# VH-VL binders against q9h9l3, part 51

Target 1, 176 residues: q9h9l3
Amino acid sequence: PRKMVAIDCEMVGTGPKGHVSSLARCSIVNYNGDVLYDEYILPPCHIVDYRTRWSGIRKQHMVNATPFKIARGQILKILTGKIVVGHAIHNDFKALQYFHPKSLTRDTSHIPPLNRKADCPENATMSLKHLTKKLLNRDIQVGKSGHSSVEDAQATMELYKLVEVEWEEHLARNPP

## First folded at step 19 (VH-VL)

Design Ef8
Fold by OpenDDE, fold request of step 23:
Structure Ef8 (fold): chain C 176 residues (1-176), chain A 122 residues (1-122), chain B 107 residues (1-107)
Amino acid sequence: as target 1 above (176 residues)
Amino acid sequence: EVQLVESGGGLVQPGRSLRLSCTASGFTFEYHYMDWVRQAPGKGLEWVAEIRNKFNSHTTYYADSVKGRFTISRDDSKSIVYLQMNSLRTEDTALYYCARDEFDSGYYFDYWGKGTTVTVSS
Amino acid sequence: DIQMTQSPSSVSASVGDRVTITCRASQGIRTYLNWYQQKPGKAPKLLIYDASDLQSGVPSRFSGSGSGTDFTLTISSLQPEDFASYFCQQANSYPRTFGGGTKVEME
């Protein structure tokens, strides 16, 4: 099997009315949950909405943040050639302006066996928080201080590991 | 090009202290784990210590043979990893290698320095 | 601690020979096993990581296999520059531990 990493990104609002989701933090962990990358990232455009209650991003985090172009290069270097695990990962890739091969992508928000294990409808889109609580008995994204992308990436990897064997077999029979 | 250059080795008497340094270049030092591995004359390799990166709280690990006597540390601003060796023993005599520890596709030492020699003798 | 038993301790071989070195871990280490080559007076060089992945720049005549407790390094056709010592190393647990080494020498 190919090497796996899990990714989670936090985004802020840029552009008119802050409707553009721009990468502001990215965390990547390896199969064991060790943190490979975790940086605040400075968007190329002015931040209109920090979305702090969700993103956890504050203005102070942008003071020494890594410029987007540099961060993107660092992140892509880590992701290249690997199986990338994420939750609703299309949002992360969009913010990165990068699309990983579908055959090497795993989205824990769209894995029916995972939902089944959590006693949820297989075709439902469950939150990372809910799945983590149900299957790992762990609370993430607690309070109103915003998310921790490291914590979320680690939880995502742990969730995937619960169904890895079954899901990889499924994908082998049904390549995306 | 990745480079690791060890320094600080020398001849010391038992019970004395010595501090080794490893200066890194050619990569983003702060992102990598760093390890010390030693090799006694004519012997095999022995892992000594590891210090993790800034994302993993610079957590440290030690071989039992050096616990309580050696301290691994790092200065990311200078791209240097250190090995403070106290209460040195004759069995600590070895060539000490600094190694970059990669952990994205397993855990392995993909780059090594040339080493610095530590001789503990009365 | 995880003990790494490497065998043989030495092997005499000729150019063109197939050389096999084995390492056995005292407990399961999954695929967290690496192989290094060391020539006299030189630092170790990574050959194989994660049991079977060939390090960039290493000739394809080197290969690694195994998982769990039993691992093998194979040199399919020994070349003059391959006479050296080889070490396995587990990275599953702390402390990290190396095998005793195998010296591949000219027959």
Scores: ipSAE 0.947, ipTM 0.965, lowest interface PAE 0.4, mean pLDDT 97
Fold by ESMFold2, fold request of step 20:
Structure Ef8 (fold): chain C 176 residues (1-176), chain A 122 residues (1-122), chain B 107 residues (1-107)
Amino acid sequence: as target 1 above (176 residues)
Amino acid sequence: EVQLVESGGGLVQPGRSLRLSCTASGFTFEYHYMDWVRQAPGKGLEWVAEIRNKFNSHTTYYADSVKGRFTISRDDSKSIVYLQMNSLRTEDTALYYCARDEFDSGYYFDYWGKGTTVTVSS
Amino acid sequence: DIQMTQSPSSVSASVGDRVTITCRASQGIRTYLNWYQQKPGKAPKLLIYDASDLQSGVPSRFSGSGSGTDFTLTISSLQPEDFASYFCQQANSYPRTFGGGTKVEME
């Protein structure tokens, strides 16, 4: 069978007025939810807005953070050749400055059978928090301390497993 | 290049202790699970212990035959895995291998050391 | 504990032969089954992981198949360097367990 991992990233604001999203944390889990990677990452540009309420990133996390160039190399070695599962995963790949083959990409924000299981319109873009609560009976991203990318990656993998057989068969019949 | 070098084996009497070390190089040690596997003379392979990576709390697991007597530990700053072996028995006589445990797809031992010999006899 | 029953215990074969080794788990282990080769005086070498995935640098004459409880290692055309012992190992559950081994020897 094809190797499968799940990824989630947290971003901070760089560039003018902190509007550019730059990678500051990345978590990758295997099929069973074991953590393959979880590092704070120092963007190559000055951080203007830590976005802590959503990212969970604070200045102290950057003190020993892995420089972006090194972290990107470590992350891409894990992702190469694997099916990568994420939620709104294009944002994660953009922050990594990376393109993953579409045939090996699974985005839980755009899987119609998953929406159907949640009693949501098949073409709607649903949040990870909503799908996780509805289908896994778990609350994630609780409070104002920011998201946990480990928690989010694990939830994303569990959500994909709910539709894995059906969706993989669909993709085999309908290659992207 | 990935290398694993075991040391600390030797001849000891039953009931005594030994500490094995495995020095790792050529990879990001703290990202991997590490295991000990042993092979008694002329016999098959027996898994002994595992210690998980820093992201999974360095959780440890043991074979029933060694639980309570052996302790696996790691020092990520030195890239070393240890096996503290207490209350040794003649049945613990084996070649002890250190193995890197990769877990991106299943769990598997992709690199092995050459092993260090432990002989427990009167 | 999950017992791994490996058969045959030995096989006598010639260069060019197709060799098949089987491994049966006492409980379902999904695809979490690995195959190792071991030559005398050497450490085991990974051949196949996750039931069917070929480790880098392993010749394509080696292949693995199976899921659940029944697994097979196949050497499609035996070469002189393939005379060795072979072990399966399950990684679905702790403790990790190995099969008893299969010695492939020259006829």
Scores: ipSAE 0.799, ipTM 0.905, lowest interface PAE 1.0, mean pLDDT 94
Fold by ESMFold2, fold request of step 23:
Structure Ef8 (fold): chain C 176 residues (1-176), chain A 122 residues (1-122), chain B 107 residues (1-107)
Amino acid sequence: as target 1 above (176 residues)
Amino acid sequence: EVQLVESGGGLVQPGRSLRLSCTASGFTFEYHYMDWVRQAPGKGLEWVAEIRNKFNSHTTYYADSVKGRFTISRDDSKSIVYLQMNSLRTEDTALYYCARDEFDSGYYFDYWGKGTTVTVSS
Amino acid sequence: DIQMTQSPSSVSASVGDRVTITCRASQGIRTYLNWYQQKPGKAPKLLIYDASDLQSGVPSRFSGSGSGTDFTLTISSLQPEDFASYFCQQANSYPRTFGGGTKVEME
C-alpha cells in the first residue's frame, strides 16, 4: 500500500579544507526509474572543493542552482510518507538535514539477502558500483567526469527489486 | 489548490486546425506529466496524448488515432500544456480534458480540468 | 495496444446494494490499473489507483482488487451519489487505454 521511491545525492566539499560534505544535487526516481526530481542545489556555505571527479558538479551548475532551503522543502514533500530506498542512505539524509522513519527506509548497502545474491559477506558494506556490476551486469560511475545521481538512484531501485519480496517480509516480522 | 483550466475549443470545419491550452496552478507544474483525454458525446474516455516532465526530456506519446496530426507541448515557465490539432476530422469531435499525471506509485490522473469542447463539422 | 474489456456495460441497482464491476486486460498489466467515476456533466474523478489503492477523500465503501489481467471494483453499499459511470484505465503501457465504461443506474 505504501509508495516507494529511490534517492541519490551528490555532495561537494565545504568547511575547513573542503572536508564537510554538503548537498549539491539530488535525484529521486519512481519504481520504474522515471525521474520525479533532479536538481542542482546551492549549499548555504562556500564551496571549497567541487569534488567534480566523483560529484560531477562544476561551478556553472551552481549559477542557477536551487538554494538549499528551497530544495530541501521540495525534496521532503516528495519523500514524506513513502518508503525511501538508497545506498548508504544515512549520508543522503545527513546532507538533507533530515530524519526519515526507519520503518520506511531501505538501504541497499545494508541488506543481507542482497549481499548473498552477489556472493558477498552478508554483513559487509558493499559499494553501489560493485553490486550493480555483479547483479545487474551494468557499469555505473564510469570515467572521471563524475557520478550521475539519476543513474545511481535508478540502479539502487533495481537492486532493491531483486530482494523486495523477501526483505519486506523480513521487516514485517522484525520491525526496526 | 490544484487547478487545470482548458481553453481554445470551438467549431471548425474538417481539415482545419485548432490549438487547445491548459493553464495549471497550485502545484509544481514542471515536475508532473500532463495528458489530454477526450470524450465524444455520449461515449467513453479516450486517451489522446502525454508529455513527460522536464526531468524525462519532455518526451511525448500519442494515441494511434491522432499520431502525425496532433502535437502536445508545454511551456513550464507559464505552466501551460498545449494540444495542436491539425487535419481535424469529424471523429475528433469531443470534450477534451487536461489531466495531471502523477507517477510516484504507478501512473494515474489525479486531477482533471472541466474540459473544452471541439466540434468538427461541415 | 492493450484492450480493456469492462463488464457489465450497465447495471440497475438500489441504494444499499453491493455492486461489482470487472475489467479485463488483453495482456498482463501488473497492478497498473486505475478506476474513475464520472457523474453526468462532470469531469472524471479518480477513485482507485494501482489496482487497490484508495485515492484520498474517496469513501471506504469503494475497493479495488486484482492483478495481471483481471480486476474488480466493488461498491459495498451503494449510496445515492454513486449513480454514475465508472471507467477502468491501464497505465502499464502506451497508449494508455480505458475500458468502455459501466453505467450504474437507479432501479
Scores: ipSAE 0.800, ipTM 0.896, lowest interface PAE 0.9, mean pLDDT 94
Fold by ESMFold2, look of step 19:
Structure Ef8 (fold): chain C 176 residues (1-176), chain A 122 residues (1-122), chain B 107 residues (1-107)
Amino acid sequence: as target 1 above (176 residues)
Amino acid sequence: EVQLVESGGGLVQPGRSLRLSCTASGFTFEYHYMDWVRQAPGKGLEWVAEIRNKFNSHTTYYADSVKGRFTISRDDSKSIVYLQMNSLRTEDTALYYCARDEFDSGYYFDYWGKGTTVTVSS
Amino acid sequence: DIQMTQSPSSVSASVGDRVTITCRASQGIRTYLNWYQQKPGKAPKLLIYDASDLQSGVPSRFSGSGSGTDFTLTISSLQPEDFASYFCQQANSYPRTFGGGTKVEME
């Protein structure tokens, strides 16, 4: 059988005016939600904006953070050859400077059967918070202290499981 | 090269205590679950205990036969997993293996040490 | 606890034979079933994990199948180095439990 993991990343602002998104945390969970990886990551560029309200990243997290080059190597070793589930996952791969095969990528922000279960338009892009509340009766990303990438990766895997059989069969009939 | 080296086995009387150690090398120890599995002479394998990785709070699990008597723990800075065995009984006599537990797809023991022998006898 | 019933307890076979070992769980364990080989005086060695996935470095003559409660290990053409004991192990639930083992011996 094909191994499946879920990923979520938190980014900070680098570059001019802090508008570039750079990886500062990455969490990876297995099918059962057990945590394979969860590290704070030091971007190679100066951090202009920690974006703490959304990212949950503070200066103290960077003190012992894993340098980006090392963390990227660790993360890619886990992802290679696996089905990777995420939410708006293109942003995570962009922050990793990595392109995962489309045939092995599952994006919960773009799965029509999942939207249908949530009574949302099938082709709408829905937030992770909204889908999780509607379908799992769970509040994530609570408060203004930022998101937890572990919590978000676990929620993403649980959401995918709701449509896994249907969606995997669909993809087998309709290869990307 | 992944290596697991157990130590601390020996001959003890019933009711006594013993602490086993397993020193790990060749991999990122703190990312893995670690287990103890034992084998009585001429018998099959029996799972004893597990301790999860740092990302899963080092949560511990035990076989019913050892619960309340054995304690698994780990020191990630030294790459060592321990098994503290209290109130030992003759049925605890076995070769004790340390195993690395991988959990990327299912949960499985992909590397084993050579074991350390515990003999509980009067 | 999930009991694992492994059969047969012993197999007498010759080089070149197909050998099949069966493992049955007392309740469903999805695909969370592993197979190990053990030679006398040696530590167990992982062969198959997650019911059917071949561990790196294990010869392709070994295969695993099954889901739920019924699982098999097959050696398609027995080699001299395959005379050993084989154990299944479920990883669906705590406590982890092993089958009683199957000794594959030379005829």
Scores: ipSAE 0.811, ipTM 0.910, lowest interface PAE 0.9, mean pLDDT 94

Design Ef9
Fold by OpenDDE, fold request of step 20:
Structure Ef9 (fold): chain C 176 residues (1-176), chain A 122 residues (1-122), chain B 107 residues (1-107)
Amino acid sequence: as target 1 above (176 residues)
Amino acid sequence: EVQLVESGGGLVQPGRSLRLSCTASGFTFDYHYMDWVRQAPGKGLEWVAEIRNKFNSHTTYYADSVKGRFTISRDDSKSIVYLQMNSLRTEDTALYYCARDEFDSGYYFDYWGKGTTVTVSS
Amino acid sequence: DIQMTQSPSSVSASVGDRVTITCRASQGIRTYLNWYQQKPGKAPKLLIYDASDLQSGVPSRFSGSGSGTDFTLTISSLQPEDFASYFCQQANSFPRTFGGGTKVEME
């Protein structure tokens, strides 16, 4: 089996009205939750909306932030060849302007056995916060300081590990 | 090219102190765990200590044989990892290797320095 | 501590021979097992990591297998440059521990 990493990104708003989601932080953890990467990232365009209440990103975090092109290179180096686990991961890849092979992608927001285990509708899109509370009895994304991408990536990996065997077997029978 | 260069070894008497340094180059130092591994003359390899990267709070781990006597630390701004060795014993005599610790696909030492020799003798 | 029992301690072989080295852990270490080669007067060199992954630049005649407690390093066809000592190392728990080593020498 291939090696797994979990990723979580925070985005800020760029563009004329701040509607473009630009990568501002990226965290990657290994199978055991050790942090491989965690950097603030400077978007190529002017930030219009920091979305702080959700992203946790503030202006001060951009002072020494890693330029997007550099960060993207660092991140892609880590992800290449790996099974990448994330929650609603299409948003992360979009912000990275990178698309990982579907066969090597695991999205915990679209894993029916995971929802079933949490007593949720299998075809519903549940939040990472909800699944983490139900299945890990842990509170994440608490307070008003915004999300922690490290915490979220770690939770995502732990959630996936709960259904890894079953889901990997399913994917083997039903390749995307 | 990845390079690790150890220094600071020498001959000391029991009870004395010595500080080893390992200067790293050719990679993003603060992203990697760093370890010390030693090898007594004609013997096998013995893990000594690990210090994790900036993302993992520079957490440290030690072998029981050196716990309380040795301290591993790092200066990411200089790309250096240190091993402060206090209360040295004759059994600490060894070649001390610095190793880069990769943890993206398991945990393994993919690069090693040439080592620095520590001799503890009365 | 996890004890790593490596066998044999030494093996005499000829060029072209198949050489097998075994490492047994005192408890389960999943696939967190690495193999290193060390030549006299030189630093160890990583051969295999995570039980079976071949390090970049290492010849394909080297292979690793196993999980849990029993692991094997295989040299399919021994070459002159392969005469050296070999060590297994577990990375499942602290302290990290090495096997006692296996010296592959010329017959």
Scores: ipSAE 0.946, ipTM 0.964, lowest interface PAE 0.4, mean pLDDT 97
Fold by ESMFold2, fold request of step 20:
Structure Ef9 (fold): chain C 176 residues (1-176), chain A 122 residues (1-122), chain B 107 residues (1-107)
Amino acid sequence: as target 1 above (176 residues)
Amino acid sequence: EVQLVESGGGLVQPGRSLRLSCTASGFTFDYHYMDWVRQAPGKGLEWVAEIRNKFNSHTTYYADSVKGRFTISRDDSKSIVYLQMNSLRTEDTALYYCARDEFDSGYYFDYWGKGTTVTVSS
Amino acid sequence: DIQMTQSPSSVSASVGDRVTITCRASQGIRTYLNWYQQKPGKAPKLLIYDASDLQSGVPSRFSGSGSGTDFTLTISSLQPEDFASYFCQQANSFPRTFGGGTKVEME
């Protein structure tokens, strides 16, 4: 059977001018949306810009956050050997300093059948918020307190389920 | 090494109460779901209750046969899951197992304790 | 509640035999079916989860198949240590429910 999880991460700015994206929260859900992991993560570098309007990360979240090296180990243990679903997932893997096998990676920002269901151009990169509203009739990322990575990971999994049979068959015929 | 050790069983009269404990070690307890499953002497297995992890609000679920009488709870700081059993009946007589519930692919009990015996009789 | 009907209730077999145990759910449970082995005086041990996935350390002579309502556990060549009771269990919905068990015994 296929073992599948969905991931979403929130990043803060580190490095010069806060331009480096460093992992500060990660959420992983199972096929049914149950939360396997949801931790605030302390980057190994000084946080220059919390990016709170998008990340939802504030200084108080870092007080008891899991150090990056420990969190990365926990997260990779969950991801190894599984199909991992995400939205613009290359950003999440970059923040994890990790390369997941392409054959086990699913990116809802790049699935033509999903765009087609949403009456969007098949090659467009559509936002998670837009796809979720259009296809699931749900509003996510509401308000100005930042995103919830749990909410986003759950939405990502539900979106993938809409095209799972078709897309898995496509990938079997067209291995990455 | 994963270990689950149940305790608190015994002989009690109908209508009385008993609290079972399950002490867990060797894994990240607060990330896991935990369940109680019982087995009457010479009988099959009956699921009793589940408590979910900290990320899922410690939500609880119960078999109809125990709803309103039993309460599952957990103390993540001590890695202990509890089963408070009130208004005990003779049909509650069983060996009570604590089980770790994995949920990365379906839901399944991958480690079980040895159980603790509860006998309800006059 | 989802009823799990397991058959046969017992089977007498010899070492080397192929043993097949079936489990039927009263309604669809997708692939959310697990198999456990229980030896006398011992706690259950997980063999197979999610219909067909072998738990770590379980010999490859054990296999599971099925989806929806009909599921099968197969022991391709029975070994002396396989004489035990076997239980299926659905995890699709609450309450979690078990089959009545199948006792595999030496003839």
Scores: ipSAE 0.842, ipTM 0.917, lowest interface PAE 0.8, mean pLDDT 94
Fold by ESMFold2, fold request of step 20:
Structure Ef9 (fold): chain C 176 residues (1-176), chain A 122 residues (1-122), chain B 107 residues (1-107)
Amino acid sequence: as target 1 above (176 residues)
Amino acid sequence: EVQLVESGGGLVQPGRSLRLSCTASGFTFDYHYMDWVRQAPGKGLEWVAEIRNKFNSHTTYYADSVKGRFTISRDDSKSIVYLQMNSLRTEDTALYYCARDEFDSGYYFDYWGKGTTVTVSS
Amino acid sequence: DIQMTQSPSSVSASVGDRVTITCRASQGIRTYLNWYQQKPGKAPKLLIYDASDLQSGVPSRFSGSGSGTDFTLTISSLQPEDFASYFCQQANSFPRTFGGGTKVEME
């Protein structure tokens, strides 16, 4: 049986001039879209730019946020041993300061059969918003109040399900 | 160590009410789904109700046999799940278990309490 | 509601025997099937979840298999502590439903 979860993260600006991306929210959902984890996370460094238009993070969210080290431990416990689905997932792992086994990683931004279903070039990098609209007839990331990592993780799982059988068979024949 | 302790069982007459409590410890209670499962004397297991975690709006589900009469609820600050049982019937006589419901791969009851006995009799 | 038909209702066996218990769902339940062990006067104990995954601390002599509607629990070499009742349970749909149980008893 398949042990799959989907993850999405939101980042804020830290470091000089707010140019470093630091984890400020993480959401994890199960195969059916149930939410296993959804916490605001306090970066270990001072927040310079909340990037609210895209992150949805505001100062009030940091008041009771989980410290990064604690949150990372909680998140990695959920991810260990599972197939992890994400969109441009390397950015999420970078923010977590974590490497997940390639054989257990699925990135909806790099799945040629998924692009083909969306009538897009097979090796193009397509946005989550575009794929979700095209293939699920659903609008995500609507408005100016920022993205929802729960909504994005759920959309990512539903997109993967469209190609799951084909892609898992491909990976079995072509191990990374 | 995960621990679930049920309480509030007893002998009651048909038509009366009773509230069960389950006190949880040793895990992140507000991240988990919680369920009640009952077992009538000498019988098999029957699922009763489920309440989901804070991330899923504490949504509730009920077996048809108890819907409209029983209410599951939780207090995450105290790590307690409740079962309010109204309009009790003799058929509700059972040992009531509290169970932790994991949902990372399917849905399954990985820890159970010892149960609390409810007897509905005239 | 999904009916779970469990067989046999009881089996007499000796230490060292291979024991197989079956569970059939009235509709497809994917792999969302769990197995529990219950000894007299005790709470149920999870053995296997998601059809084939062993719960932590469960001996490797227990195994589960199946998908869709037909599932089995196998005890490869029965031990004295394995004389108990066993229940399957589907988690694909609400309400969650259990099989009628199988009592494994000493011959």
Scores: ipSAE 0.837, ipTM 0.916, lowest interface PAE 0.8, mean pLDDT 94
Fold by OpenDDE, look of step 19:
Structure Ef9 (fold): chain C 176 residues (1-176), chain A 122 residues (1-122), chain B 107 residues (1-107)
Amino acid sequence: as target 1 above (176 residues)
Amino acid sequence: EVQLVESGGGLVQPGRSLRLSCTASGFTFDYHYMDWVRQAPGKGLEWVAEIRNKFNSHTTYYADSVKGRFTISRDDSKSIVYLQMNSLRTEDTALYYCARDEFDSGYYFDYWGKGTTVTVSS
Amino acid sequence: DIQMTQSPSSVSASVGDRVTITCRASQGIRTYLNWYQQKPGKAPKLLIYDASDLQSGVPSRFSGSGSGTDFTLTISSLQPEDFASYFCQQANSFPRTFGGGTKVEME
């Protein structure tokens, strides 16, 4: 059986006008929600926009942040060979400059049974916050202090566990 | 190379205290859970305590046999895990192992120290 | 607490023999079951984790199987260095608990 982890990343703005999304925090949890990894990450380029309202990242977090190259190595070591669960996970992988095999990727923003369970259109892209509220009766991403990537990763894992059996069966019959 | 070295064992009388130390090297200490496991002479293995890493608030767990008497703690800056043992009893006599707990693909002890002997006797 | 019942407590075998050790949990533990080898005067060594995953460096003659409550450690062809004690351990819940152990002795 495949081992499963959930990932969530926070990004800051770099490049001209801060339009480039660069990894600034990464959180990884195991199947039980235990945190395997949670580090602030220093982008290779100057940060133009911390996007604090959403990312929760502040300048002080970058003082002792792990350099991107080092962090990437640490993260990839954790992800290698595992089923990786995330929400809109393509953004996380893009920020990591890494792409996990599609057959080992689970994106909770694109799981029809999950949407159905939440009384949402099956083919709609729902937010993690919305699904978490509907299915787990929990409020995440509240306040103005920004997101918690640990909280988001844990919520993502819990959501997936709700539909794991039927979705894994579906994927077995319909490999990506 | 991963290495765990226990110390602090010895002979003590019942009711006394003893503090064990386990010095870790060869890996990112603050990323891992650390556990103590003991083995009485000629007996099997008994889990004693666990302390989780900085990402999990250094949460601790204890066997019922040691709750209220033993305290597990860690100093990540020194790569050391401790076991403070108070109100020691004769049944606490054992070889005490320090073990690294891996929890990415289940929960298991992949590295063990050589152990330190604790003898509680009047 | 989850009790781990390990059997047999001891087994006599010869080099080349197939050895099977079983471990039964008092309740379901999914696959959170590990196997350790311990030689006299030495610390335990991890053999199998998560019921069936072979630890790096462990010979392929060792294998683990099972899920739920019933688990098995198999040594396909016993080697001289395999005479030792073996312990199962559940990691499903606290307290963590070990089986009583199985001593594999030379016949």
Scores: ipSAE 0.920, ipTM 0.952, lowest interface PAE 0.5, mean pLDDT 96

